# VH-VL binders against ADP-ribosylation factor GTPase-activating protein AGD1 (AGD1), part 12

Target 1, 225 residues: ADP-ribosylation factor GTPase-activating protein AGD1 (AGD1), of Arabidopsis thaliana (Mouse-ear cress) (q9fit8r1to225)
Amino acid sequence: MHFAKLDDSPMFRQQMQSMEESAELLRLRCLRFYKGCRKYTEGLGEGYDADIGFVNALESFGGGHNDPVCVAFGGPVMTKFTIALREIGTYKEVLRSQVEHMLSDRLLQFVNGDVHEVKEARKRFDKATITYDQAREKYLSLRKSTRLDVAATIEEDLHSARTTFEQARFHLVSALSNAESKKRFEFLEAVSGTMDAHLRFFKQGYELLHQMEPFINQVLAYAHQ

## First folded at step 18 (VH-VL)

Design r127 (from r116 with heavy chain G57D)
Fold by OpenDDE, look of step 19:
Structure r127 (fold): chain C 225 residues (1-225), chain A 122 residues (1-122), chain B 112 residues (1-112)
Amino acid sequence: as target 1 above (225 residues)
Amino acid sequence: QVQLVQSGAEVKKPGASVKVSCKASGYKFTDYYMHWVRQAPGQGLEWMGYINPDSGDTNYHQNFKDRVTMTRDTSISTAYMELSRLRSDDTAVYYCARVPWYYDSHGWFDPWGQGTTVTVSS
Amino acid sequence: DIVMSQSPSSLSASVGDRVTITCKSSQSVLFSYNNKNYLAWYQQKPGKSPKLLIYWASTRESGVPDRFSGSGSGTDFTLTISSLQPEDFATYYCQQYYNYWTFGQGTKLEIK
């Protein structure tokens, strides 16, 4: 809990406002980043399509497994290469999916969920504050000459208003705390996970192509004879 | 008439504990937070903490958090402040004072108890 | 913690004098929402408990003589006794309740 002290005070309210402002700023950053992420994932998808197109073109050039010409200039190695590229394409799709799920969706959830909750909680809190203030004023306006039944009603209303106020305050604090927690942990996890996803992508691709290195060298040697 | 009546003077040795009582009358006990403030001889006023008599929730100043315990008995409209591990610099007059609940614990003190003198000496 | 600083720490005056005590807070105790200053003044006589004089910086407590007045806003506050009476010789404290509760060091008003 960001709030060491939960007593309602002017200072406490100011702190809440500060946190809300911070959340709003983060919301804006998240939106911008989300747009970038979407563009990136779209690009990965397009890239995948282009990769497949390339593979298909290469396979067409090779004429298939039974093309003597292709066999003569390294057809089997080309086939291995196209297979590898297709597999790498699969890795790219996995990366795209991971970025979308681990990062883009989380950013959107923060914007449309967590920060939205804060805003809704604020509205409730503001409304409850007004009601509580009004009830308090009525109570403070009671005179000794006020009828007992009227006084009792006013007092009950004050207690009710306070309860509602405290509940609203609690919800707002909770929402703010949640948003703050997301800032500290959720985004770190999302970003680090995304980095790891990229690392895996390149590692898998490298390892796959590295297995072909002897064959590539063989073909290269042949070509230079 | 609203009154806060505190327990009598205490003399304690270092390391001991003291428990001061504050009995409220003339108003609904649960409608006001009960605060505790102390004043060392010739010194100013130091806020120690408060208790919500209705819920029993407490809030202590950081300087006393580990040594002070505030409690209440609603049946007799009495608040208690216990200070443990007493030392010489705890010698002071201890006051209870009330704050209306409808100010969310952040208000002025009115009235005050008469004070309880606690002397810590070896 | 909000630090409250009173001035002077002590002063001597005569009956009938106008007396002014100042209190400065380390940060503003004005709440913008309700436009209230969360400041109180207390009087304490020797061997007695503090007595509330002023709250919300300028509102006089019931029963307090009209010669006592509070003024100021934000960080600077003043307690004024327009015409000092014999019973007014005491120690006076300002208090903020904007962020928890802290007191000034006190101002001892003595007979000249």
Scores: ipSAE 0.603, ipTM 0.808, lowest interface PAE 1.0, mean pLDDT 93
Fold by ESMFold2, look of step 19:
Structure r127 (fold): chain C 225 residues (1-225), chain A 122 residues (1-122), chain B 112 residues (1-112)
Amino acid sequence: as target 1 above (225 residues)
Amino acid sequence: QVQLVQSGAEVKKPGASVKVSCKASGYKFTDYYMHWVRQAPGQGLEWMGYINPDSGDTNYHQNFKDRVTMTRDTSISTAYMELSRLRSDDTAVYYCARVPWYYDSHGWFDPWGQGTTVTVSS
Amino acid sequence: DIVMSQSPSSLSASVGDRVTITCKSSQSVLFSYNNKNYLAWYQQKPGKSPKLLIYWASTRESGVPDRFSGSGSGTDFTLTISSLQPEDFATYYCQQYYNYWTFGQGTKLEIK
């Protein structure tokens, strides 16, 4: 975002105000996105819990009975299947954790942290502006007959007020830039990382089940024996 | 006592350049923005641009930005305006003018220099 | 970008008359944050540089006679000379400094 070359002007102040309004709109969109991310990661956690429950039920069905069906489910090949299903559940929990860390936490930091910094920087800028304007009015009113010690105090106050104003302006511009351009790029990185986490999740699941394919075929062939 | 004293009249041919000086006295030169304004014969006032004498930063009106250069020498409290590729319609009186509002480009003008007549003719 | 329109373009009056010159901006020059109108008035006599009369729309510069006064806000402004003197023969300009710097086209005041 580019500020005009009008140092401290009505136009520059209007630009800053417009940027603050844009930051608030972005905060609201980020809050909605965060809530969607939380719902998604909660769903993954519930899915993990369900995966474990399914595997536990399958293991229990195959154990402790003299029924031929239960005995068939308890063999070494069926144990490989329940181990594989449990590992897939573990991959899902890793995905949930990655999405939460890479995306959800970053969205929350922006909503709760970065917007607060903008508001505090605005408050300091407004106070510094009033002080600077008052110091400039005093300086404009100086006469040649003004006592040297009074004039020196007015000049020192003016220079101090200018320094504080320039620092407050820089801090406000920096906070706004952080909220707008840098953070949007960081969100793009987070979304891309989340997509990569999904790719890895499905790849791990595929590779695991691909290794099970000979055992799947063996059981199917046995069922037609 | 606050004064802006400009360089003398110039006569130039089309295509040449002119550099007008503006020497400030009676105040701290770097505390106040300096502007340049011109006035063609029988015409009104036209803002050309400004310079921050402290930093050297400039801002030029769109009509002049390809041809104007504003500079300063803080050691002698002097601002300069150079206009290149002169045309006959650049014939005007050129003024420097200070914004007396401490370290702000936006303000009224006080004082003005006495003006520098630039005549562009062939 | 803010266009300043003065009226009248010229005016004839006698010594002692009250004269009024108006200036209208295409956009407001009142900055609500500090409640100031970013408008100035200048007097320019033939062959001379402009001289500041009024800034912040209504604040008279030091050394300017009391007969000069400025008024108005937002987009509509007025310079008033309450009792015209022979030395007031000049061209008068308004100027905004809210967004860049633009001048009115001038009002030439002639003494009858």
Scores: ipSAE 0.516, ipTM 0.793, lowest interface PAE 2.2, mean pLDDT 88
Fold by ESMFold2, look of step 20:
Structure r127 (fold): chain C 225 residues (1-225), chain A 122 residues (1-122), chain B 112 residues (1-112)
Amino acid sequence: as target 1 above (225 residues)
Amino acid sequence: QVQLVQSGAEVKKPGASVKVSCKASGYKFTDYYMHWVRQAPGQGLEWMGYINPDSGDTNYHQNFKDRVTMTRDTSISTAYMELSRLRSDDTAVYYCARVPWYYDSHGWFDPWGQGTTVTVSS
Amino acid sequence: DIVMSQSPSSLSASVGDRVTITCKSSQSVLFSYNNKNYLAWYQQKPGKSPKLLIYWASTRESGVPDRFSGSGSGTDFTLTISSLQPEDFATYYCQQYYNYWTFGQGTKLEIK
């Protein structure tokens, strides 16, 4: 959004309020996105735990050296399968970590940094507005009979309050402009990064199993005799 | 403002359990993951696990997975770590620590609790 | 686990000295997608909890004096204290948070 002018006016204040409302709505959508992402990554973590549990059960099913089940199912063959399945599980844990880390920086910086800065700049603007209004009322109440040193103090206070007010207004405009310029980019980059992390995850899994393919085919051929 | 205050020192015998509390203040307890780290006397730091205070979900380091239980009470903004079947090498200072990142288990730790000394001896 | 190795394990220095502490990880902690190094530095004084100094390898936490700086990337990292003060004598730890959490063994900084 483009500001028509920086002059303090009803139109300017309405524009600021509109931008603040837009930023708050986006913040709420970002928070829902984070909660969804948290649930997704916790699900990946649970899936990793289940992978390890499955592999542990498969290893235990293979049994010890003197166990007839170990002889019947080929314990050393199970070792190759369980090693591969554990590695695929670790790729899932890496994916979980990558999705957590790459989402956190960009979306939370918007929520906890950029939007928080807008709210703090608004508080400073409101305080400066009150101080300026008070100084202006004192100035408008001056009479010809007011002592010169008192009048000079009131005039200096008015000048200082006006300067502070204009600085606070500029800072609020700057914070709003920063938030607007970041919102679309940060969404797109976060989503694209998670898709890339998934691509890498599937590539790693494929490469692992592809190297095992001759062994898998040999074992299947033996089992069908 | 953001503060983690832990329960007092404990002396235990081998085979017993200890439960350390960590009370959070100055922030929304359920929005940030809580981790536990220990430090044996004169030694470095060892990560034990974390809890999501919102869901109660946990993740434990393999060295502790069969002996540690992490819980929380959201009504009093307090996290707990219970370590069972204590051994003499569990003698350490136990810290809670927050990841100062909204709803993310991974990150650096800030702040840390003041630490709880657990001594395991006969 | 990613192993973190600090050097030196102990170091003697005088007030006003420049000190460097190194930390090497067994695997890169740079995530190429976001170009951030998942590394932090902590200070721990006797009887106290660790205190965060640096995160993302080089970003100072608020309230940390500017004499503390972090640098490095990938597997090799350095904490520098440009002009030692009496309150800086402590043990320093690096930590990676790229994959789980592991700490260096610590570097004890003592008065010479």
Scores: ipSAE 0.000, ipTM 0.428, lowest interface PAE 21.5, mean pLDDT 83
Fold by OpenDDE, look of step 18:
Structure r127 (fold): chain C 225 residues (1-225), chain A 122 residues (1-122), chain B 112 residues (1-112)
Amino acid sequence: as target 1 above (225 residues)
Amino acid sequence: QVQLVQSGAEVKKPGASVKVSCKASGYKFTDYYMHWVRQAPGQGLEWMGYINPDSGDTNYHQNFKDRVTMTRDTSISTAYMELSRLRSDDTAVYYCARVPWYYDSHGWFDPWGQGTTVTVSS
Amino acid sequence: DIVMSQSPSSLSASVGDRVTITCKSSQSVLFSYNNKNYLAWYQQKPGKSPKLLIYWASTRESGVPDRFSGSGSGTDFTLTISSLQPEDFATYYCQQYYNYWTFGQGTKLEIK
């Protein structure tokens, strides 16, 4: 929603409130999604650890020793496998990092930054509104018999309160506009980027394993003799 | 006594411009927004826009945004409304009216000027 | 824009009659923050400028006779003249100032 020069009207205020509500709903969704992302990245981390554990076990079994058993298993080939698997593990770590940076961090930034600014701006606006209302009431209560110096002070206070009110309103509108702007493209970009990261992960893994295919076939052929 | 006194009747040709004045008295000129409303013969009232006499800020109705200019001279407590590219359907009585600024610019009109008749004819 | 619809467009009445004019807004003009209806009523006599009668839907302007009263909330509003006087024959307009400013089409009150 593009805030053109909107006068401070009841309608305008209602629109702001509606936008704030929308922002709050989005905040909640972001938090839920963030939780899911965190679980996913934790799983990737655990998976990485498991991968390394498996590689180490395989290395110990047939790839890292010059005992007759290792030789029988084709030590050099096993070494190729362990190297490849370790590299794949690194791809997983990269994926984890990318998801965390491109998605999780952005979600959190939206929640703790952009939406938070809206909330803070609202608080300031509310406070300014109260002050402005009070100043207005005082001004309207002025009588002809009121001392000129008192009247002047009250009028000055009213003007000051209005200025503060307008500034607060402006900041709230700006914060809302910023949040709305991010809603349109930030998350889509983040999700799409994450999907691309997954694609790269699987492509790299496939390519690497494909390079191992001749060795796999060689060993399999040998084993079936 | 609070008064808004407008300039006299105008007769213009299509395509011309008209500038109507509204002189305020009896109150602090900058404490009230000055609004302009027109009324075609036998028709209702149509809001055109307003000016903040203190800041000079204006807000025009979309229907007039490209043709209307509102200004003020605070030294003589006078507001001006200029309408350009006049058409026959611009024939109307044009009124100025005040609204207190401390009501967040959204309030009722009181008082009104006496009106200025603008006739657009070929 | 908020559209204001008045009813009737015209009516004839006699001195002493009770007259009721209604105004309906296309959307609510009640502001929840202050619980005020942003609605005004004006009287306009031929060749004269409009005169404020009622603001905030029910508050009578100073100097306006007691026979004039405004009521309603949200989208439905009523102007009532309890006992019509000769000077009351005029056109009446409702106005919202909730979102910018728009007027009803007017109600012409004529002498019967």
Scores: ipSAE 0.533, ipTM 0.779, lowest interface PAE 1.1, mean pLDDT 92

